# Designs tried in a protein design chat: VHH binders against SET domain-containing protein 9 (SETD9). Part 9

Target 1, 299 residues: SET domain-containing protein 9 (SETD9), of Homo sapiens (Human) (q8ne22)
Amino acid sequence: MPGRLLRGLWQRWRRYKYRFVPWIALNLSHNPRTLRYVPEESKDKVISDEDVLGTLLKVFQALFLNDFNKQSEILSMLPESVKSKYQDLLAVEHQGVKLLENRHQQQSTFKPEEILYKTLGFSVAQATSSLISAGKGVFVTKGLVPKGAVVSMYPGTVYQKYEPIFFQSIGNPFIFRCLDGVLIDGNDKGISKVVYRSCNGRDRLGPLKMSDSTWLTSEIHNPLAVGQYVNNCSNDRAANVCYQEFDVPAVFPIELKQYLPNIAYSYDKQSPLRCVVLVALRDINQGEELFSNYYTIVS
Key: E = the ipSAE of ESMFold2; O = the ipSAE of OpenDDE; V2 = 0.75 times the mean of E and O plus 0.25 times the DockQ between their complexes.

## First folded at step 2 (VHH; framework vhh_podentamig1)

Design d04e (from d04 with D99E; at its last look DockQ between E and O 0.01; V2 from the best seeds 0.00; counts 0 for: pae O 14.0 > 2, unsure alone 61.8 < 65, grease 25.2 > 24.2, SAP .683 > .668, placed apart)
Fold by ESMFold2, look of step 2:
Structure d04e (fold): chain B 299 residues (1-299), chain A 119 residues (1-119)
Amino acid sequence: as target 1 above (299 residues)
Amino acid sequence: EVQLVESGGGLVQPGRSLTLSCAASGFTFDYYSYGWYRQAPGKQRELVAAITSGDTLYADSVKGRFTISRDNAKNSIYLQMNSLRPEDTALYYCATYLEEWGSPYFDYWGQGTQVTVSS
């Protein structure tokens, strides 16, 4: 063994030592600055669960049709009525494209953000935040976001209150805490990324993906799945979105689950999958950055 | 080393039954999902059945005739094939979707076991 290899192992041990020391995990759970503050007005849902569901189904269906040529294996597993539905919708799309565009447009698949715009009348994307020290932020890149619209989703692995979240919670700013203690780890790097991908493979039913893993990559398929980069509001930047918790109903179309950017850490059929959407508190203009009313409590 | 080994194929008459087995080794069996696929000569490979820890999925062509199951204690996946038809003749593959620490996510396949249904 060369001495550089032994030094490499020592550097790994130092990383392990500081990341997995139990007192650090216990100290973080005691730190009041990491507690989620939810003002009373933020506890009420801005829109109904039915409206959230309807919006997600509309967007996910449009994404599915846009990528239809890659969905043949999934379609073979669906009831004929569902297959016929998508064939009818595709036929309408083809007629519209022929009437409006040349042959090049008829042969091209649109980017997911373009599908979002065509479906909801706006699109969002991550970019460098308007707050110099904040790093990434999320912006309305095209169109107008109406008050009450679902603008984004908070991606990540979902942990029930009683489930372990070690070690990836240490120094992880992408942990979102729901009101009932459910946690979502929205970190797209490190052990968090590996855990999400493992859960995704665990739950896959042949060609049917039960969650979206592309939010972990450079080419995301669900353009709503950027919510982990929405920055908190401040005295200088008023909130224009709020978080709203949404439990995925049992009737959710199985072929559209591939666009849900969340997956349960444990396969527990007793609990529905928790998602978190971001909902517009007012009309939001093109070019504006999104800011949420999720506060970190400082004691 | 990751291995999926199929067995139980053979020549059977139409209307008879056959049970395929897939023995898995080299990874933590319980944490993954599995599927049976088949490929007839000159045809594309197709899904037959898939299983997670709590759910199953079947192709329309085998629904009601085939049953997928798993035994976590034996690290094995099974395909019970009843009321076999000549159209079921194919190479049958066991598959899983793995991610290991530091490795990319990938599809993993066995070598297959031949099922032939003829008079």
Scores: ipSAE 0.396, ipTM 0.746, lowest interface PAE 3.0, mean pLDDT 79
Fold by OpenDDE, look of step 2:
Structure d04e (fold): chain B 299 residues (1-299), chain A 119 residues (1-119)
Amino acid sequence: as target 1 above (299 residues)
Amino acid sequence: EVQLVESGGGLVQPGRSLTLSCAASGFTFDYYSYGWYRQAPGKQRELVAAITSGDTLYADSVKGRFTISRDNAKNSIYLQMNSLRPEDTALYYCATYLEEWGSPYFDYWGQGTQVTVSS
């Protein structure tokens, strides 16, 4: 009986070591390139918040338009000005397609990954990692990722520094810690999944979903919401992406919130919703696996 | 309140041994991972050793010389330091994670204990 438990722990360790900070820290002493030095919290951003927002809006709008026929209930809740905007956008897309493809009327809904590729020029997906025993990784499946591009989002429940996360954190390799102490639980299983779903349900406004819960399933609506599976860099695998924090502005379109893969643990939040995106540190080719670096605050 | 209290530091000659202790209080000891850090003058803080429920890790510079251990009954961790060298001179810190697995940062730190290795 004790042997099975030990085997389970060993298997878990093999997968977790690539996300386990002490292991990374010990190896970093021999390879400084695995560390991202951040002199000040405010200077940690590789790209502007405006650029992050612009990218997310572009992708989410494209997803919304692709699934427009499924959005009737949401549209009914929106002002006429917003409805008209989307109708105009659809008209333009149809004109463009008619010019290129004499093909038939079937509003063919594209897969989310295809929408991502059409929108950003690349796509990403989870697959088996190239690292032995690391489990899942994230790859560029199509196209070229340019330096400075948002390539993924870290999904999960967002906890403030003072909020309890003890039970969710036990044995959880998917906890992300922001510079200011905010935590994101990106685990798609067990208690973490239950908590996320509960919060998602809590914040729902009738037909309006205030967050994406599909990242917890096999049918992902936001193809960027795979950031929790990005493995850490090593001596042999240099980082090609970094984490960047982003606060969702208050003016974020309510109809597009359904694609945000994050939700606040507490309902009465004075602070904006925290998201974490992954940003390309260099051009990344098709077929490459994403590897992240860790923050190191150098005081 | 979570507290970590280091002890056992001092002045020793090269080649000697020293054992550091860290007593933890204010939380359930068994659910946490622990580590020893050190900071030499003019240098950055560096991880020396870490321990979880079943695994240990060591920096290359101390591998084979230092041993980290834990005693859950005493809510304490230890760092046995053998074959000490002048380059081991530093302020040594005990730290704990909020969780056994998955925390990217140590959440709590002790005040540190000074280790000086000199002839």
Scores: ipSAE 0.000, ipTM 0.241, lowest interface PAE 14.0, mean pLDDT 81
ESMFold2 (binder alone), look of step 2: mean pLDDT 79; pTM 0.787

Design d04y (from d04 with D99Y; at its last look DockQ between E and O 0.31; V2 from the best seeds 0.00; counts 0 for: pae E 4.5 > 2, unsure alone 63.4 < 65, grease 31.6 > 24.2, SAP .851 > .668)
Fold by OpenDDE, look of step 2:
Structure d04y (fold): chain B 299 residues (1-299), chain A 119 residues (1-119)
Amino acid sequence: as target 1 above (299 residues)
Amino acid sequence: EVQLVESGGGLVQPGRSLTLSCAASGFTFDYYSYGWYRQAPGKQRELVAAITSGDTLYADSVKGRFTISRDNAKNSIYLQMNSLRPEDTALYYCATYLYEWGSPYFDYWGQGTQVTVSS
């Protein structure tokens, strides 16, 4: 009996070690390639916040338009100017499709991954990692990811540095630590899942979802919300993506917040929502697994 | 048991003001979002206003006239209705969202309070 438990623990450890921050920290001296050196915190950004925002808005808008028929209640709560904007966008899309395909007006809803591909020229998805015992990884499934592209988002509950995360952090390989001490719990199971859902419910404005909770399910609405499954680089596998922090601006469209895979643990009106995106460090080909550099050392 | 109890409805003349109250019980008030709905005779129920810990939402028809607020200490939400119009006549419901996966909107409703705007 004790042998099965130990084997189970060992198997869990084998999977966990690649994401376990203390283990990574202890092994940093042996794997210098896993470290990103940034001279100043402000210079840690590979791309501008504007570019991040632009990318997210482009993707989220495309997703919104794809599911437009399901957004009627949300639309009813939006200003006429916003409604008109989306109607115009739909009209243009339909005209473009009619020009290309004389075929049937069935507003065929595409899969989110297909929308991502159509929008950015590539798609990403979860699959079994190429690393032995690492569990899940994230792959480029279609297209070419250009250098500097946002390729994923790290989903989860966002904790300020002073907020308690003790219970959620126990044995949780999906805790991401920002440079300023903000933590993101990207675990889609157990207490972490419950906490995220609770916060999501708390912040719901009638028909308006203020965050995406579908990343906790098998039916993901935001195909970028898979960043918690990106594995760390190794000596054998160089990082091809990096983490970049992004604060959601106050002007972010409220109808598109439903695609944000992050929620604040505590509602602080004064603090913007922190997101973390993954940015390509180089061109990444179809079929490649994403690998991140886990630690940024601010010197 | 989760309960929402509305009060403050009544008969008022056009242009007058009315404040609705909703008292919540049976759950931790601070952890949830709330809203006011209304249903006029022969019409569908519609969202009037919603409130979270930091945000508010209003239907276009009531923007600038109605204000939703909450008092966590009293486990209550309020709807201040100004410049009332005959078209505001409806049964007003308080609602809360408690279950994320079960309902697209609010899960629990009060019995409602009647608001009648007539000359």
Scores: ipSAE 0.629, ipTM 0.850, lowest interface PAE 0.8, mean pLDDT 85
Fold by ESMFold2, look of step 2:
Order: C-alpha cells, then sequence, then structure tokens
Structure d04y (fold): chain B 299 residues (1-299), chain A 119 residues (1-119)
C-alpha cells in the first residue's frame, strides 16, 4: 500500500502537535483602542431572548427527531420524562415517518436544510456571494423570511474578555466582537478549527455532545450555523439582518446542546455560553443574500 | 504516542467488586474527557460511564453500582464496579475523544480488559 510513508509522517506530526499544549499566550495587553461601532438597529434587540430560545428549541427538536433512530445512546442516558416528551412529539408527526421507521431506515429521512424549511418556513445556505470578488455569502434558498425571524447563528469558539486569543486572531477575518467584549472565532480552518474541535472533545460526556462540530465540515447538521459567511452591508447592499447576542440558559436541554455551534474556550461555570443569532430586519425573499449591519472601529 | 492501557479485569463471583484502571499517555490528560465502554460477545459495544473535569454520566444498567473517577496526577481513569452480575461480563474499553489535525474526530480506544462474572 503506497500510503504507509504518509501515515508514518502523519503519526509523527500528530504526536508533535501535543507538545504545544497549552495553546495559550499570556494576556498582557488591554485593548481599549479597539471599539465596536454598532448601528442603532443592532443596539436594540429586535426580538426577546425568550423568542430566540423558543426558535432554537423548535429547530433543534426538529433536527433531533429527524435523527431519532441515531439518538439511541443519548436517549438511554436521559430521564424518562425527557424520553416520553420525544415519544409524544414523534407521535404527532405524519404516518409517513412511522412508515419509514418500519422500513428500518438507519439515516435521517430529510436533509437538515429541509428540516429548517419545514420548521421555520424558509431555508438558508452558503453560496458564492453576489458581491464581485467576495468569497462566500449566505442566501435564502427557499421560502420567505419574515421580519424578526432568526435566520442564522454565528458559529465558533467563545472567548471571555480576559482569555487569550493569540494567537488565532492574527489575520483572522472571522472574529466577531460582542458588545461586552466577548469574542467568537468563527473561522472553520486552521488553528481555529483545531481549537474548536479540542474544546468539543474536552466537553463531550460519552454520547452527549455539548456542542455542534459539524459546522466545520461540508455536511453540517445545524443549517443555521452559517453566520460567519454573512457579508457586511454597503451603500449598494442595505443590511437585512442584524446580530443579536444571546446567553444560553443554564437549563438548556442537554440532548439539544449537540446543535449549538458555540463552545466556551475555558470551562468556566460562572459565565453562560454566549451565542449570536442573526435576525431579519425586514421580510427577505427567496434568492436574496443576507447582509449584516456589523462594523468594527479600530483606533 | 497516544496510549490508553486498561487493567484490573479478571474472573469474579457475582455480588463482588472489581476496580478497572486506564492509564493514559501521549497527550495532556487534563484537557480531555473519558469513557468506559463494554462489549459482550455477539453484542454491540455500549457506554458504561463517562467523565469530564466536573461531570459524570452512567448507563441506567450500572447506576448506583459503578463509579467512574479520574486522577489527573496519575493520568488515570478508574471504574469501581460493585455488586457485579453475570450480565456485566464483557470486554471493557477505556476511550477518549481526540481531534486529529486534518482528520475527522477519532475516538481513541484501549485494547480492553476482560471482566467475567460467574460462579
Amino acid sequence: as target 1 above (299 residues)
Amino acid sequence: EVQLVESGGGLVQPGRSLTLSCAASGFTFDYYSYGWYRQAPGKQRELVAAITSGDTLYADSVKGRFTISRDNAKNSIYLQMNSLRPEDTALYYCATYLYEWGSPYFDYWGQGTQVTVSS
């Protein structure tokens, strides 16, 4: 087999990477010179935190039920009341879903994008941006997005204000700065990808995943987790979404955490996990690209 | 290199206790989570218990009888198995969840240690 030399080099490289632990630089600087300019629309929340939570739970429950036959290990670890809840929810689904289970399906019956459409009445996806020379963008691929809808989530590793982000901040256009200085690294490549996956493995509790890592792959399980590719507005392209910050409540259903595309860099029980959603500022038609009102002012 | 080495298995009578150990090397032990899995002949591998730095999880079949623990100073994970039953007979594996650079996630497994519960 021709791959054994490459496997040998890869195995030595794998061992070498463990010699860089911890992947942290000392935080020696305070950066008061970097200020976020937030337009008036993004300073006011368009919808309540309760409405954000309700939307995420609705979507995540639908994704969970779509993969129900693959959730047996996690279900075996949940209280009976939670298992009963999902059995009740499954019972209200169409007879077709029960028939598909009788056909011994081992995979989900619908793609995540279809589940999003069935749940929210629209779907979004990455594609080549409509802006000349831009890379990726995010489009409404199906349906109509009503004003105030949650249309996307900004994925990535979450850093508190005092936590080191050395190293990953160098040349990284996917750093999102929250109003209170919390940072989200939405880069799906390089060291950012490695850090996210390391944190995901750190927090995994057997079959219970505490975050979604599939946004780092070509086959994402949470179709909302594409927000890092939403482009900023311009004079020619008015914003149609805004960012809205959301702290995940402590009682968030543990079986649904597998769909949260965010994970805390440090295991700090005193701070809630920050998520960022993108919320529609107006009705958005099928085929439109999403543009955000985000700005960063460096001084 | 990454290694997980299980020990402490053996033949034991029903109702007795046994402690399994898993020694880890080749990575920074404190940064990862761990689990014990078991596989009886002809059956699928199943989770027994899992542990992070602050949380534990148990299969219903072992709750109250088995305890998972970790000792970061010894780079070791333990499974205390009390009130053993014949249905606990299996090959027990220690596992961790590592990211491999450029590769999909890997579950890293030891070779396993046999536990046999019979009269």
Scores: ipSAE 0.260, ipTM 0.679, lowest interface PAE 4.5, mean pLDDT 78
ESMFold2 (binder alone), look of step 2: mean pLDDT 79; pTM 0.788

Design x1 (from a08 with S30D D31Y S52T; at its last look DockQ between E and O 0.47; V2 from the best seeds 0.00; counts 0 for: pae E 6.5 > 2, unsure alone 64.8 < 65, grease 27.7 > 24.2, SAP .678 > .668)
Fold by ESMFold2, look of step 2:
Structure x1 (fold): chain B 299 residues (1-299), chain A 119 residues (1-119)
Amino acid sequence: as target 1 above (299 residues)
Amino acid sequence: EVQLVESGGGLVQPGRSLTLSCAASGFTFDYYSYGWYRQAPGKQRELVAAITSGDTLYADSVKGRFTISRDNAKNSIYLQMNSLRPEDTALYYCAAEFWSGDYYEYDYWGQGTQVTVSS
């Protein structure tokens, strides 16, 4: 019965039921219980902000060192103490590569997925979901994810409570609503993509990129930035990750900001940048698809 | 059609000053970030200075000698170059970023203006 265009919209609607209520629907409700529902055991943070920060810094530093030959302009802008840290870390990494050279391969640059595995003991990627009607999903492709690990990040443009999000919110299943009303638009297409890239270019300062725009492409630099494709749990698929909100501290290393898959819609310095990570609720084996316990209740 | 046109280059003696300008057209000037880059013969292109609406950044080799500025009313970016040295001899490019399509490259580049510092 559905036409060619209606089939596309209908299938987007099916995928939506595993995500979030559109921003417009949330704003039309008079019921305060239109906020996302999180199971009570998941309403508290699973890990501390310090643990989230530590994990992100560890991964981003590894990604930076892996691509070090392209970072020379950035490196020249860093204080000598920080520059010396990276030179020391690079020397240790080169020693490890020499040890591998005595056995096998010698590659000057690994794929980001391999760096994620070397750093955290697992890797994730998007692929066709195990749910027939859901479209894309996110899978553990290598290794084992321990309970409490940061497994992914929800990318996108960040809107404060008072900021307009038109028009992108109509028919947009990738709007993530934080508990305090901050919104993240994780759509990698259309106007959402253009807005993110505009903000990213706006904030670029020479070689210093203040956010990662590669999550919008097929060649992502931050392999964690696939969280917008994590499907909601169901009766047949129990949740194995939860969402956890994280504000980026002011002291975050400027050279590592290029891997943050979020950027503020407003060019201001008063609010910390909001990120959202996905945290494992249990050990997750290789080959498993990620499912979140996030729900939106409309009543 | 986006255009960046540099001017103000030339031959100058060591210790003297020059001002480079970059006129931008074909887009909304206020929303872009901008940079001045230079390339000497046989060398890689390098950052000289960059500017957003609220921040500036300078290469160490020019800090204290060069100043980047922008005039939104004139759709122009400037590079004031003081205490010029022979090592500053290069082709100077204006660049603009709005759409971050390439992770390592700016969206738009001018044709460049030559600065030669010699006796």
Scores: ipSAE 0.043, ipTM 0.561, lowest interface PAE 6.5, mean pLDDT 77
Fold by OpenDDE, look of step 2:
Structure x1 (fold): chain B 299 residues (1-299), chain A 119 residues (1-119)
Amino acid sequence: as target 1 above (299 residues)
Amino acid sequence: EVQLVESGGGLVQPGRSLTLSCAASGFTFDYYSYGWYRQAPGKQRELVAAITSGDTLYADSVKGRFTISRDNAKNSIYLQMNSLRPEDTALYYCAAEFWSGDYYEYDYWGQGTQVTVSS
């Protein structure tokens, strides 16, 4: 009897160690490739915030248009200028499709991954990791990821440095720590899931969803919201992506917030919402698994 | 037992002000968003205003006239209605929503409070 329990614990540990921050920290001396060196904190960004924002807006707008028929209640709450904008965009898309495919007006809703591919030229998805016992990983499923591209988002509840996260952090391999001490809990199970849902509910504004909660389900609306499953690099598996922090600007379209896979724990709205994106360090081919450098050392 | 109890409705003349209150009990107030709805006779229920932890939303018909607010310490939300018009006459409902991520639905509704604007 004790042997089965120990085996189970060992199996869990094998999966957990690849994401367990303390373990990684203890093994940093043995795995120098897992470290990203940045001379200054301000130079940690691989791409500009504007580029990040541009990418997210492009993808989210495409998703919104794809699901336009489901957005009627949201649209009813938006200014006429915004409604007209989306109508114009739809008209252009339909004209383009008519010109290219002469095919039937069936407003066929595409899968989110297909929208991602059409928008960015590549798609990503969760699958079984190539690492033994690592569990899930993230792969490029279609297309070529160019260097500098946003390839994923790290979903989860965002905690300020001073906010308690003790219970959520116990045995949680999905805690991401930002350079300034902000934490993101990307766990889609247990207490973490409950906390995220609670905050999501708190921040919902009538028909307007102010964050995405679908990443907690099997039917995700934002295909980028899989970053918590990106495994850490190793000596055998070089990093091909890195984490980059991004603060959502105040001018972010309210109708597109429904695709943001992050929610602030605190009621304090003084601080912008922190997101973390994964950025490609090189061109990544179709079929490749994403591997991140987890630690950035500011020297 | 979960309850939303509206109060403050009544008969008022056009141009007057009225403040509606909604007291919540039986659930964790901080985990919900709140809204005021109204239903006029023969019309569909419509959203008037909504409030989250830090944001507000208003129907176009009430923008600039109505203000939604919340008091977490009192587990209450309010709707300040200024410059009332006859078309504002309706049964006003308080609603609380906990988003599950599946579909939009308010979890709890009050019984409503009648607002009548008439000369």
Scores: ipSAE 0.021, ipTM 0.472, lowest interface PAE 4.3, mean pLDDT 83
ESMFold2 (binder alone), look of step 2: mean pLDDT 80; pTM 0.800

## First folded at step 4 (VHH; framework vhh_podentamig1)

Design e1 (from d04 with D30S Y31D Y34M; at its last look DockQ between E and O 0.34; V2 from the best seeds 0.00; counts 0 for: pae E 6.3 > 2, unsure alone 61.8 < 65)
Fold by ESMFold2, look of step 4:
Structure e1 (fold): chain B 299 residues (1-299), chain A 119 residues (1-119)
Amino acid sequence: as target 1 above (299 residues)
Amino acid sequence: EVQLVESGGGLVQPGRSLTLSCAASGFTFSDYSMGWYRQAPGKQRELVAAITSGDTLYADSVKGRFTISRDNAKNSIYLQMNSLRPEDTALYYCATYLDEWGSPYFDYWGQGTQVTVSS
């Protein structure tokens, strides 16, 4: 009974927030806020969009196959050619496991960070930063990250230029500003969390999730989605990653959208979904913390 | 309180058509995705079709034969079922997603309406 009342209140809040968006935008223009900004002189892309896409598809396919027993309803909605592709990939995997005979982990689901390691040769995770006052940071936990590798993604709700941003921009250090004015709110708490969850539910098509909401929880499914905790470089900590913007192409496989840690604030099919990846500027060894050359602009 | 009420089921001959309706109340209908599920005797419940404000999704077994639609003014979704086959015989449920991260796929269900396709 108390859960049903709380859901009713949450639902009215969900409806209320979309009704008042223009009013909130007017009031936000008078409040200070914190934005992350990439300076124009550091806008060069380290790798091509095709390489970013290829890496994301490789990782997301591996995550999908690892969780295949939970994907059967999604598979029933997909074209037969797509279903056959995954069945063929599973057949190759089972042949490899059978040939090795020493793997007690047959048919067992691996943790997402192990899948990342098996796929890219490294893994990353958040932990207490090596900077005593910085709070959380992101570390290479296994393997070696080669220069030019995609090592992380910046999660969050995506706001197009001139769209309202609450209200949630007040005192929010997780706002990322793209060069063209697109904003990503990577805060996993408070109003930012509520807004992301609402947009995720809005866009869900039955079993098909159009974004990953697990980066908001303790059990993340996309281990790349920790980029909001990468700390800025300093005189004592040189940057080893940079941010690179990426628009998700229309050809992106619908069954893999469940791993994209971004969702558009407005339901507008004319704009591609913006994502931001973090790309290694040099080889990064196991145990190193990631540091970016991103600066926060306060308005 | 949230209520989903299905109607329009019945007995029909193969090759004929039916339209199912689901009336929703207790929430702001236009804000949420909706869907139709079905469960045949001895089988697991499966998604038939889903709809958001701008997109639709269909199970492969019904694509081209079934059409989901919604009418926000009437707080209703519909399932137009054409070229019905005996394998479409099932209890059809209306469902909505209100509160939950990715599991369960839908939070609220109707009681269902029976569709029987036989000679």
Scores: ipSAE 0.064, ipTM 0.566, lowest interface PAE 6.3, mean pLDDT 77
Fold by OpenDDE, look of step 4:
Structure e1 (fold): chain B 299 residues (1-299), chain A 119 residues (1-119)
Amino acid sequence: as target 1 above (299 residues)
Amino acid sequence: EVQLVESGGGLVQPGRSLTLSCAASGFTFSDYSMGWYRQAPGKQRELVAAITSGDTLYADSVKGRFTISRDNAKNSIYLQMNSLRPEDTALYYCATYLDEWGSPYFDYWGQGTQVTVSS
């Protein structure tokens, strides 16, 4: 009798992205290749937090520069030193392009995916999954993803372990559970969308967006914010990416927060914002679909 | 009905201080970011300061001189203005920030309070 209940629970949990403790994972023994084993919690991270931060800042800065003409109100709120920094960066970019194209740079705004490619050497996007009935998947659309690279972010509302997520969790396949029990609701529809938007509005500072809400739309500003659509690996398709938790440092450029695809549910900002990034486990070629381990066992 | 009522404006000499208040009603105050704007004669309206649940933002022109604060129990925000200058002369507005998607129900402005700094 307890086995059927556990199976039912397990089937329900298959719809969720979770990290499990060893005693829970013992029941998942039938698909060992779908499980990520981590010997120690400290070894869960494939790359350093510094590397994650460096990558995110690099991408976000590039996006900011690309959209510079739309950032006039934000710029007016920033210190002169920061403004000057971005002006200098723009000047360098324009000089580089002039040198390469000898063409009068119509300030052509690039698509976010193009910016990602220019910045990291690869791009990712949503498309129909290669798995039957899986719906959407995430693919490398251009370039080569090197091993250890941040390839995506898991967007959504961040709930502390003690915060209620009852309504949002019902039938929601986009709930991600961190090792410490923090939950991220990556659903871009229904009540989840409403909650995220509400929190986003709450935290907005005039023209400064303190989080990215564009992942809820068809016009995504942060091309990395598609991690909720990365499908689970199978026996036939090994995982090529893994989930990694990242806490946003207290010192983070305020003008770049608009690209963070996560927001805390709680009003209390005493805790750092939790993000989850997807990190490449190997080199991933152009055209490949991303697959992750939905289940991580920490011994 | 959403209402924002500013108060505390007046005529002051340069170097003096004023505190503006904005009383809000008709919505869940704690769910919104709030801000102060000002509009000087012949100039565009500009953001002066904003406050969320935990963060603040200031225009460069007022940094170090102005302080925005909120009291959720009183549904109010405040703007402490120190070391006032003639260039701070403007009509000061209180505003709400809720949804970037432009819910028409949450983009509200007060009538404004006049601040005049003159010798």
Scores: ipSAE 0.021, ipTM 0.338, lowest interface PAE 5.8, mean pLDDT 83
ESMFold2 (binder alone), look of step 4: mean pLDDT 78; pTM 0.782

